# Designs tried in a protein design chat: VHH binders against UDP-D-glucose 4,6-dehydratase (TGDS). Part 7

Target 1, 355 residues: UDP-D-glucose 4,6-dehydratase (TGDS), of Bos taurus (Bovine) (a6qlw2)
Amino acid sequence: MSVAGRAESLGPPDSFAKRVLVTGGAGFIASHMIVSLVEDYPNYMIINLDKLDYCASLKNLETISNKQNYKFIQGDICDSHFVKLLFETEKIDIVLHFAAQTHVDLSFVRAFEFTYVNVYGTHVLVSAAHEARVEKFIYVSTDEVYGGSLDKEFDESSPKQPTNPYASSKAAAECFVQSYWEQYKFPVVITRSSNVYGPHQYPEKVIPKFISLLQHNRKCCIHGTGLQTRNFLYATDVVEAFLTVLKKGKPGEIYNIGTNFEMSVLQLAKELIQLIKETNSESEMENWVDYVDDRPTNDMRYPMKSEKIHGLGWRPKVPWKEGIKKTIEWYRENFHNWKNAEKALEPFPVQPPFV

## First folded at step 1 (VHH)

Design u01 (framework vhh_7uia_1)
Fold by ESMFold2-Fast, scan of step 1:
Structure u01 (fold): chain B 355 residues (1-355), chain A 122 residues (1-122)
Amino acid sequence: as target 1 above (355 residues)
Amino acid sequence: QLQLVETGGGLVKPGGSLRLSCVVSGFTFSSYAMAWVRQAPGKELEWVSSISSSGSYIYYEDSVKGRFTISTDNAKNTLYLQMSSLKPEDTAVYYCAKDTYLESWGTPFDYWGQGTQVTVSS
């Protein structure tokens, strides 16, 4: 080999076509997004910014952690000086903003933490992205910003009427993100997703919590009557939606990412008991359910329309029977993915520590 | 040098089938998402189908869903579109396109082939 050949072997300058920042990438949804981007786009540099809170796990990224187009940076989006330096140093072209506190029940007890992370942290990030002149900023929001409805499906023009501190914090963060489009024509896109289920989810949410409780021979803890419903979307389907928005989403627009599959908490518990405990006996199923007091505010439904994103070519593909079996199998093998997973299985207190 | 060459078009009766092929050269085929785009006489370009570089993510225009199947053969650097239950409204020039992915808003393709004519008529 010549001197030029040896120089090439020692490492030419970084030549990635795009540099993509994913916040909260060791978390549930963002980890699937990172795996997809790293595997499918080897000429893009994928930068994961995560503070590694209780619900995150770097094991979610084990399959791609050593790839040349992947980089992990431990840091907090609320650290404004650090975030500004990161954009200057890493030369970010695109931002996918997943980082948030997401536990609704915790938001009634720790409301100020949700405001700090979800509102202040998002404001810090969108400001730094604007100063760095990034070409696309995607904010990941929630169907809960609409509030609940028994009879009306919400579209992207519907008013936001959040009913809990988590949803309120996400709605407020949307307002800061939207203001950058209105004032500066900074290219932001907002997404609002249904409840997502699948591998990598810390088991504090209804599906992975009930799976893990049953796999550990414990009862499903149902808040209130269990008649409240949620719409569920499998993790890989939501990743496909984000890829669609990245390619075809228009600046300044909002996209609902939903599914017509709706299930009550009680129906979900019964189905998981049947699948995991292998029983069809009604009396045996009742032995695997405990009722606990409901949270201070609990919407019955979060229905939304997703025709706008259907126009971009996305539709959910994974049937519930397939997705739930894959999820059950994953938790059987991977509960140890989090050192504190046992804390997620405890019933959450419905009252503040101070009465 | 980048080159996309489409073949497999022709005249077919309604309800018939055709397989389009696109052979690519000059870039690492497995590193890019690929698409099929069509243009009917006097109409705008219409996106038909896309496939990710891994093959894991596949999308179809609603009007072709269930009738068309997109696939890749990485060993042959070839993109395919299997078309079945063809209708007169499927008559168009079909283009193979390399996806720009994340490079531009509103223009997702940076290199296109010459096109292959599909005519569905009795």
Scores: ipSAE 0.000, ipTM 0.128, lowest interface PAE 20.8, mean pLDDT 82

Design u02 (framework vhh_7uia_1)
Fold by ESMFold2-Fast, scan of step 1:
Structure u02 (fold): chain B 355 residues (1-355), chain A 123 residues (1-123)
Amino acid sequence: as target 1 above (355 residues)
Amino acid sequence: QLQLVETGGGLVKPGGSLRLSCVVSGFTFSDYYMAWVRQAPGKELEWVSSISSSGSTIYYEDSVKGRFTISTDNAKNTLYLQMSSLKPEDTAVYYCARVHTEYSGYDIPFDYWGQGTQVTVSS
């Protein structure tokens, strides 16, 4: 006799081919991932787990919020009992782990929030995913784990030399994720992305901050010389990279997701001033820039090679001129996507609670 | 040269009050968030309070809320910490620190610190 009936196959969610957990899905990059998955994979159930911190907005998901293959769950990845219950209740097949504390530390003690959320929270999540026998766990890391270099381009075999608490927390979280592959052959994949720009980004990072400052008739504040460079990747291109890794990425592997498009903060400011203030005069552009002192040893570049993911068939498609114009237009229409967006334009974003 | 110079520390009895001052030179301090950070002997650095560049946004560590008050005098380039109802657990070296944002990075360190001023709460 059968003592257990097919209770799991009664209606949705059991009508879906795969059940995908996306952590931090009301945030910048993960919201684009969710929109793509919900629209292009109607046979997948997409579960958004987000604690809704200051930089998250459910408005990032309003176009798909009523779709039958989407649900939002408010919760914290650091709540181990809740996370375990969520995996059991939702029957998760795939995890896309975007949730992280990526924002500004107002003190040395508050740096423990990076460790708590990014290291402890990731360990809680990968442990629960392993116990639930998840078929694929993608950890979203950063190019900052390599540290900066003026002359070297880092590949996935390069040593990690993080230079700030955020990068250190992401590097440590990678070690916990990688240990599950080494110890248990649990199917994890690690990605390391260049700086991403596009719609849905809380305006505290260089591109959306400069756009929003200029649209509010305020000056771009440049730290140091403005000669530090970053490589920029448009939000929809990074989503395509994650889809490529999900379909073709090999368990236990690491994939750099970047571009050869490198721009200095000063060049970025000048281009945004030209586009938003509609001037080509160098003297007029100087009126829209303020310089602030910077530390002499800040990382100048985060260069990395992405040939490994190119081998899987991914390359960035969105040209900078197209992506930046779409981003400018989005912020003009959607600055109040966050109730506290004006605080992002201050020199240092303020967030309670403190440690 | 950028300098932050703390004064006003000393020995005080439990329940007493002290006012710390930090005089800033070499930059326009009203353009930056400013903070007080403390370190007790054998303990880690502990953030105490921060004030925005405009002076309009203020934050406190929970253990000092209602007892400490942070303020600025932009004309004097001076940051203050008024401490009241002092406890032995408040015994520490208190540092004035400048906060700024690296716009293309993920975290903001304190980039300039004072030499510190010793506060000792003892009977």
Scores: ipSAE 0.000, ipTM 0.142, lowest interface PAE 16.8, mean pLDDT 81

Design u03 (framework vhh_7uia_1)
Fold by ESMFold2-Fast, scan of step 1:
Structure u03 (fold): chain B 355 residues (1-355), chain A 122 residues (1-122)
Amino acid sequence: as target 1 above (355 residues)
Amino acid sequence: QLQLVETGGGLVKPGGSLRLSCVVSGFTFSNYAMAWVRQAPGKELEWVSSISGSGGNTYYEDSVKGRFTISTDNAKNTLYLQMSSLKPEDTAVYYCAKGQYWTDESLAFDIWGQGTQVTVSS
C-alpha cells in the first residue's frame, strides 16, 4: 500500500466542529469510546486509525460504521511518513491514543513489538501531533506501570516500577509523552486505567475467557491458588472517564482511572459458574474448575487511588452485578466476533492462524 | 537468586541428535511455563518450543515440529529439548527461558540462561 493511495482516501468535509483521531479504535476500549463519540457528538468527525491486529475486530464498530461523522483508516502508527501525512490531510484537533501491543505470543520477534509499537509508535504519533498543533493529546496508559503492592495504594506521584515488558513499554512511552509537555508545553494528558471488562474484549483475558469456556461447557483454568486480585471497571465507565478528561483534564497532568472494586480470580470463577451454570452448590462449582500450576509473579494486586479524577466529577457508576450480566449476554451472542476466538481459549496465548 | 543453566550443546552432523538440558534453581519450574529460544549468527531471536508448568501442553515452531521434543523432570527441576534429524539451519545458541504460566496480559519470558551452542556441520 502506497502512502499516496492512503492520502487520496483521506479528506472528509470540514463541516465538523472538531476532528478527533482515535488510534486502535477497532480494539476493546477504544471501540466503546468511538461508539460513544459518534452517537453523542454528531458534530465531531471521528477518525479511527487501526492496523487490525489479532485482538481487533471491525465488528466492534458495526453499529456506527455507516455514520457520516465516522471514518476508518487502516494504518500503522509506526509508519512515520504516513502518520505525518494523515495529520496534514485530516486536520486533527484532538488525539485519543489507545493503540498498543498488549498481547505478545510465544515469538520473540513479536515480543519486541512492545517496544516498537508502544514506545516508537507513541513517539512518532506525539511528534506528528505536536507538529500539527493538536489542541489535546490523551495518552492511554496502565495501572501496571506502578508495579504491584500488598499494602500501598499508588497515586499519580508514585514512582513507576513496572515488572513486565508490557508495563515497561507503557512507562517508557509515558516519558516521551511527558517530555513534550515539559519541553514544548504541548497539551498532553496521561491516563492510567485499572483492568477493564465488558463487550468487545478478545476472549483471552480472564473474564471473557472464563465466560466463553463455561458457555462452551469447558472448565475455568485457575493458575495457582486464584488468590491474585485485580480491580475491574466496566467499559462504559472508562469511556465516561475519558470524556471527563477530554473536557476537564488539565494539560501536563496524569489521571488514575480506577475503582475500589477488587476481585480474586477464584471469586470471579465461582461467580461466573453460578451465573452461567445456574448452580449454588460448592461441590458442583468445583466440577467447573481446573487448578493448574502456581502463578510465577508476585504481582498479587495493582491498587491505586483515583481521587484526582473524582475531583473532575467522574466516578464509576455501573455495579458489578449489572456489568457482568451484560458481558455474559454479549459473549453468548458474539463469540465469533473474531475468526480466531477458539485460539484465545487455549491455556497459552499462541499466534493466531491469520491476522 | 533465580538461575538457569543450559548444557548439552555441541557439534553434530546433519541428521544427528542432541539433548539439551536446563537446570533451574531458586524456583520450582513446574509452577512456570518454560521455553527454548535460539539465535543463529547474525539473526534475531527465534522461539523454538514451550511447555506448560504442568507439562501437559507443548508448543512448537513449525520448522521443528516432529523433530524436537520438549519435556520436564519436576523432581530434578530440569527442562529438556530432545533434538533429532538436525539440519544446518538448526545451528544457533539455544537459550532456556522462564515464562509466566498465568497472565492477565501477554506471555513474557523474563529470566534467561547463558545459552548453549549447537553447531550442525555440513
Scores: ipSAE 0.000, ipTM 0.116, lowest interface PAE 20.7, mean pLDDT 81

Design u04 (framework vhh_7uia_1)
Fold by ESMFold2-Fast, scan of step 1:
Structure u04 (fold): chain B 355 residues (1-355), chain A 121 residues (1-121)
Amino acid sequence: as target 1 above (355 residues)
Amino acid sequence: QLQLVETGGGLVKPGGSLRLSCVVSGFTFSSYWMAWVRQAPGKELEWVSSISSSGGSTYYEDSVKGRFTISTDNAKNTLYLQMSSLKPEDTAVYYCATYGEPDVYTKYEYWGQGTQVTVSS
């Protein structure tokens, strides 16, 4: 029994089995991930690193904010000295990297900010995680890295053809993450998700924006024709996908996290008008729609195959009818989750004051 | 005056096929995105399929994907919907619609009585 008593010489025992860093944890998807981890893994220490940008809200975490296995740290992933110090002091075992600028329309106006946060910030973080000998690093990417296709479904071997600065920044960040696997066999996994909807999303994206506009008696603003389609995945289903990747995902691999549920923006607007305004009249529904100028590029479809993650045992389980009703109910009660939520409902400015 | 006239509906058994046609008049057909929408008895209008003004881009509601094919003949100002493997749930009045030019169009329009499709259980 040569090992007996040796743990005492290492100082007080760390009672946590793993220490998990979640970046951007006060944001939409990451907040659901943190709630799930804190509640279901009491032997894990969950560390939330967030700079608290305009779309973040600590109210997303109020249910777990006082839990013993949760800690919030305010900071920026782009601060390389701070990030290195954080890994040294917090003894991180696992990284879930959600922190990013995600507003596609904003990316055309502030493209360099998206490069700085999404590319430089990710490079800083993966470098620090590698130096700290992190055992798993999950990078959260987007289906938009593939570009659009009208007929071909993309798998994880498909080439990246991004068409906007947000997608370009995410594709570039993937290259830095993947290079650490190639150079060092550092255990990274990349995920590429369909559009996610649900509670906690700042209402600048199509689903929560249209819900909030309609609940405030304003019209849905459709870019271009509204015939572009998106695949939608409910927030809790995507959390289950991340848990599946965390447990069963192979280092160096990429996993598409998608759904076959596809809807046009125009069809989405009509369904939300029907549900919120309780009308079955086509002429009445048209009173709740305005058409606005399209963005410089707007892909028509982002079709993905998700057979690889299905092989790990994950499939989406929340039906659209259930998920959308829960989302509508959440925004009715929680629009004031953000102090600046009214700004999300304003028309996007064609010229920023700083360009 | 914009007018869309739908034809080709009828009574068919489950697993059967029908081809719907929509003849367009009163505007430059090749400048507009075209759509098929349907309305089942006692229900709201549902979008079924759309096609770009060039005919190069097509979109389908999930429940009809792989069973229905939308196409255009710009020289004849005609929109088609080829329907196969029809199900009782496809029973509806089918309407032809246009979305117009994005920069100037504020709503879509459809004209006529539509064409009734009835799939017998």
Scores: ipSAE 0.000, ipTM 0.091, lowest interface PAE 24.6, mean pLDDT 81

Design u05 (framework vhh_7uia_1)
Fold by ESMFold2-Fast, scan of step 1:
Structure u05 (fold): chain B 355 residues (1-355), chain A 123 residues (1-123)
Amino acid sequence: as target 1 above (355 residues)
Amino acid sequence: QLQLVETGGGLVKPGGSLRLSCVVSGFTFDDYAMAWVRQAPGKELEWVSSISGSGGSTYYEDSVKGRFTISTDNAKNTLYLQMSSLKPEDTAVYYCAKRYSEFGTLYHSMDVWGQGTQVTVSS
């Protein structure tokens, strides 16, 4: 006599060597990570947890959505009871934590949302992972936690001096993640990446926004002088870095994932105008640029050293000329990857809090 | 000690509605996600819907979205499934379950309790 209330297996869960939870997997970077894991590691079960907010798209995963070693779960990392049950039912071995609010301009208008998602949500997730005895937890952070510098390149021992609410929320989340290593020797690894560009990015960030504006015959909006610089890393290169950290990264360590390729916002706008509008005329290029008031906080540079991860065998492989051409072509054909993509092209309001 | 009792099943015509109830004893909803799982004659178990322990998050299999609503009354320790616009393909035994994942999580272990309640959609 059996009752349907006994624990039952609906499939062969023991057929997979590892079960990997990827948070925010319908988003930009995490979707590339999932595609690579699903295709290259058929013996791993890849579980995508995403709440499907405004910048996510399941179309980012359509090439692998029917694969035997992939499943999608819609849920919020801030739902603590759900997250705990997810770890119990899915028997997670590895966590790759990408889920975050990432739009810096929005962080000045919706600062508490960034704290809720990036800090509270990360604390919920690392706590549940620790209780489930996960063997590796990778937290995805940002080069912005260092703050800007004109003179110094930051390494992983450099102090964190964030200058905006997004960077502050990521730095605070790092502290919660790091505390689990210090207190419990729970095997966490923190990564801090340069600006990433490529397919699948919701077009609110400088590169895809400028590409999409120009492809819709609209002008690039440059904050301030446009002389601030950023270091750019192609999406597939950052995925290779995460794979390297997954295989060779040491528990308790931090790894910068950067590139020496540095470009100003103004230089970026000019290059995109030349490539998309097919003009070499300086006067014609000026017709595609509008200058707007600078953000409340706008760091000039985010330079960092990545020698530590070079020691693990990773280096960027995709040259800028190749990566930017692939990105331009992808947005030309896939702008409607998001139903709300037109909204991404509008300027975000910056309103000071009530005085 | 741990027991789930499903009620509310029966015969209903296509386009009709039905509400299933699951009374839980031996544990508190606040600590656990709950789910409805169904099994059509001669078929494997199919996940239908889930609700988080907090009650804040609800999830549905694509074929039932917009037609079924999952809810809880934590004070009564009771899980509900409100079914509308019923179709013959909804004919199945419906089970109340603890710790079942959403659709797409078919390849995992699932805790299932209760004897089920039969829903038949036929004219």
Scores: ipSAE 0.000, ipTM 0.106, lowest interface PAE 22.2, mean pLDDT 81

Design u06 (framework vhh_7uia_1)
Fold by ESMFold2-Fast, scan of step 1:
Structure u06 (fold): chain B 355 residues (1-355), chain A 120 residues (1-120)
Amino acid sequence: as target 1 above (355 residues)
Amino acid sequence: QLQLVETGGGLVKPGGSLRLSCVVSGFTFSTYSMAWVRQAPGKELEWVSSISSSGDYTYYEDSVKGRFTISTDNAKNTLYLQMSSLKPEDTAVYYCARDSEPIYTWFDPWGQGTQVTVSS
């Protein structure tokens, strides 16, 4: 299925049909969403609100930064007065809320920052959006809210049982978003995505970290045994899912956005070593792997059903072999997309100053 | 109060054409975007095309782009779907739906539908 088609005629000369706020738009997934919206919907004004934290890069948006239907605003979703003023001055119609702290390992060390940004920041944003009478509010959540299971596939009615502070903060934020639907019939939709991979991702997550380590002649650092699995979804496929939910999703509903493509961390490391180091030797592959201590908690699998969104006409279409090749090529050329990218390659996150 | 009435469906051979019409009443047509959606037997609802309240913006599902044309006549409160180069895969019940501008919305309300059958 295709997403909503491009306008065949130009937008109004000096105004826009809709004004869309995308939070965290200089980040990974949101930057792909912004590029798609700016290029394919010239009749929409796309407003990027980002505080430009360590994992963001405005270079993710260079191709569209000068477009008439795009605007960048630097600001923090946790600044309630600023956020309220933003909604009033920019006349926001639609909110796509991606802004979050997402680094699971960091969440064990900086748990209160995750609560502050992901819970308080989301509460500030949904409150301001409700006061501004926004017509659509999409909250971007994670499959990790379900907790792990070896045998059960979770659907949208399954209970949330998060096992780390990142997942806990996302689950709590969902509760605040859902309460606005229950209390006010404010039109919110919650999405829960599998692990996403692709260009623009700050290289602290398993796929871009292993790619970047190997491209710098360093070893893949595997937490624990490497037998834990994750389901991977290419960045452009998840953007198509968001467009599908915006077009066909129902207010108050939750949509899993997943894939049946499941891979262990060890298998992922081996495939990346084969592709990047161009070797088929098991003994040579062993030279590119180091094992490190596991996280305090680390779920083995995050299996979920995505039949609900399949019913809306969305399915992943980018094959793993195509997506991973594009991702590898992107990081070879764009590692310095972030000035702090070298720090992402450290085996463990450094505890940041208290702020 | 609100009423949508679709007409213009029928049996047509592959490569043929049909024009679907949707007459609306109970709301000011020019204040709403409008859409065509379809459902083939045993399949899910599929969005086909949308037009903005101004008529300046049109959107199409990729499988119909270049073959279908959506238009409005605000004086007659009528939405049209001109269908050309019809394929067996276009066989479905076609529904007219009111949509808020733009296409990123839940369709409301639905008409009763009109059957299009493309068969040799």
Scores: ipSAE 0.000, ipTM 0.126, lowest interface PAE 20.2, mean pLDDT 82

Design u07 (framework vhh_7uia_1)
Fold by ESMFold2-Fast, scan of step 1:
Structure u07 (fold): chain B 355 residues (1-355), chain A 122 residues (1-122)
Amino acid sequence: as target 1 above (355 residues)
Amino acid sequence: QLQLVETGGGLVKPGGSLRLSCVVSGFTFSRYAMAWVRQAPGKELEWVSSISYSGGSTYYEDSVKGRFTISTDNAKNTLYLQMSSLKPEDTAVYYCAKEEDTYYIGSPLDYWGQGTQVTVSS
């Protein structure tokens, strides 16, 4: 017996055990996270905050859009008054912060916009979450914060040495997030992911761009030599990692979410040509490749250790051969998931030149 | 209706200066990247300069770097091109142009003004 005979000020509580805010939820990775949370946690209310930028699509959430435990709110994380009001009205318990500008090539042209969204927007959000007494705040960062290395694999204790404006903005945002743990013991967790591939990705990144170019009988555009490598994680594997961190991640900790699967851009292009054009002729494969000028800085490798999250019970499980086939099939049917998807297939102009 | 109106062109001697203005109406100016492009007599269109929607990033063709400055005044819905150390090779019709996409730089140009003539000659 506790509150018999007392009036409640704001009406009866809702029936949900937790209320989860997912920022950028109409985007690539966050849309898979939302689908998983809505389907597997019907006792959680999942609130999607998205401004619906060029790379987002509400079609990514079509299968769950009418579920009772899902709500979409259109808004910008940089709108500090709106964000504070949202935390007050929606009674947020958990934050999964995916919203960011992620296009590295654009960051050389639009460096201040990346700082505004990724740094200022993140600071607004973590401040509002702290004021609202949120019980867990997960910040989604990138392996690019470490910088590149030919021989060294980075762990979570490694120094951040970003080499492009996108990575710099993510590293700076991590510092603001981490400061809330240091100063207030506010329960933040930072994740740093390898490159993710799969359905729902706007086709400006190497894998979906090459798939879409080849499916439209156009050539793969390779920046520089194509010898730069990236480590790739399938979208559902990274969602499982976020669920693992949500359940078992310790406040104040950082978790690398990576894979040992590493492939060069040139090797990726050749494999996609073989799969999509159904050829194994070296001469024929050469007809499907064009070389273009590289960006001002382009790290050769982003090697990362993930033993810490392995200790929580997560490991990637989707083999490349399975994941890439599913991805190819998805783009065959869903290229027009975004308005103006053809625009993503054009190379970004070298002009304006960097000095 | 969308409208871009350029002014400020004219005849100037080599080494001189001009300021071009482009008054914009019919769209939210602060959401779109803007560009200056020029066409010299008997030549194709040449990109000169671009400014991001926020005004935070500016970009220039190599031959005009250090001589031209692009800027915006959101309160006046106006794009500017300050031209200094003008050369005969800068003689062209200068067009103000709007990019197609909101909150992006590097998209196609979808709306153009009528142009303003700049003539650099003794």
Scores: ipSAE 0.000, ipTM 0.113, lowest interface PAE 20.9, mean pLDDT 83

Design u08 (framework vhh_7uia_1)
Fold by ESMFold2-Fast, scan of step 1:
Structure u08 (fold): chain B 355 residues (1-355), chain A 124 residues (1-124)
Amino acid sequence: as target 1 above (355 residues)
Amino acid sequence: QLQLVETGGGLVKPGGSLRLSCVVSGFTFSSYGMAWVRQAPGKELEWVSSITGSGGSTYYEDSVKGRFTISTDNAKNTLYLQMSSLKPEDTAVYYCARSYDFTTKEVYPGMDVWGQGTQVTVSS
């Protein structure tokens, strides 16, 4: 028999000022973005599209899961028929595209999967958004697209020179997104973020992995010398940057979202050991560190200038001492946020480029 | 290549039970919804039931609610339809289909990959 309709599952488009699609919303950064949008913009309908991969957790969204302006849809951005139907059915006005495979170590052993999800999936999504005449499409990229530099700080005009399959896939995806602006004047904006830390991050990345290893009485695993540095930005500061770009960002532009706070992996390990193990002895700290062979390509620094977004009125606000304390406490209470969190702590194989 | 293979159909008396199975190849349930659709002799295609790939949400046509149960075994990549209290009006060819809209009860355009079908006959 015929059915009356899908209106209660879809929600009425006309009752909301904007309908926002967030891809990968059960993941780390996107979950903070969704929580902020749902709480602070009750006149926006927020639609979360996530396939629920191993890094995702719906527990990241439990505080807002029952709100009237929030909807979860399980699906894959690589499914072109599904994505096209979703845009037609949900009447999307704005896209925030976070969905990606992000683990650099996995990209060396599973490089084709990164190309499929990050390049093909992004191309499917931007094509469908263009056909649906979306008014804003924000692509979330990475500082790793620049490659490394010991002395030069990259701005948005700098050439992309990625050195690993993850960064290569993100750089390629940017090219597909940018081509829609060049050819069709489709209103895309690209963001390139420094390393983000905070609650909700699956503990396979350096900060949450070291925190979780130490909280489980296991050693920090340092690749190479540990002298490579990264710039760290707290999760809520990144959300404010995305809100700034959404409101004030110009179509066709690229915005670096970074911080001047830079720390070596070795310095990070020592600080986390001091905070979690409550020791300041060099010999005691050495007991909590294991050194492993470096990756075939591992950039020493990813320095970015973020003056362009500063001109829009955004600057990071959360000091490192505050952010790291909140992050340590969150993982102490919430390690079981993921069913397979123990697997995040296992070592991943490295694959040399010459074999 | 994508393939769906249905089994479990047959002849059953009114009030009886059957379990239909659909073995899926070439994709994983977690990225898609799945549906059962039937066609009775001389009738149009009728949607019966849908499930999200993760087994989260289930949907049923009103005439089968409480009698049919849709489920998945993700380890075996297999979709099931447990049918109980079968009636003569349930006689149809039952098709397994991949759904790219988990909220629709419409057969088209929300389904893109179909199995070959399995015949269910309810007769005394």
Scores: ipSAE 0.000, ipTM 0.108, lowest interface PAE 23.3, mean pLDDT 81

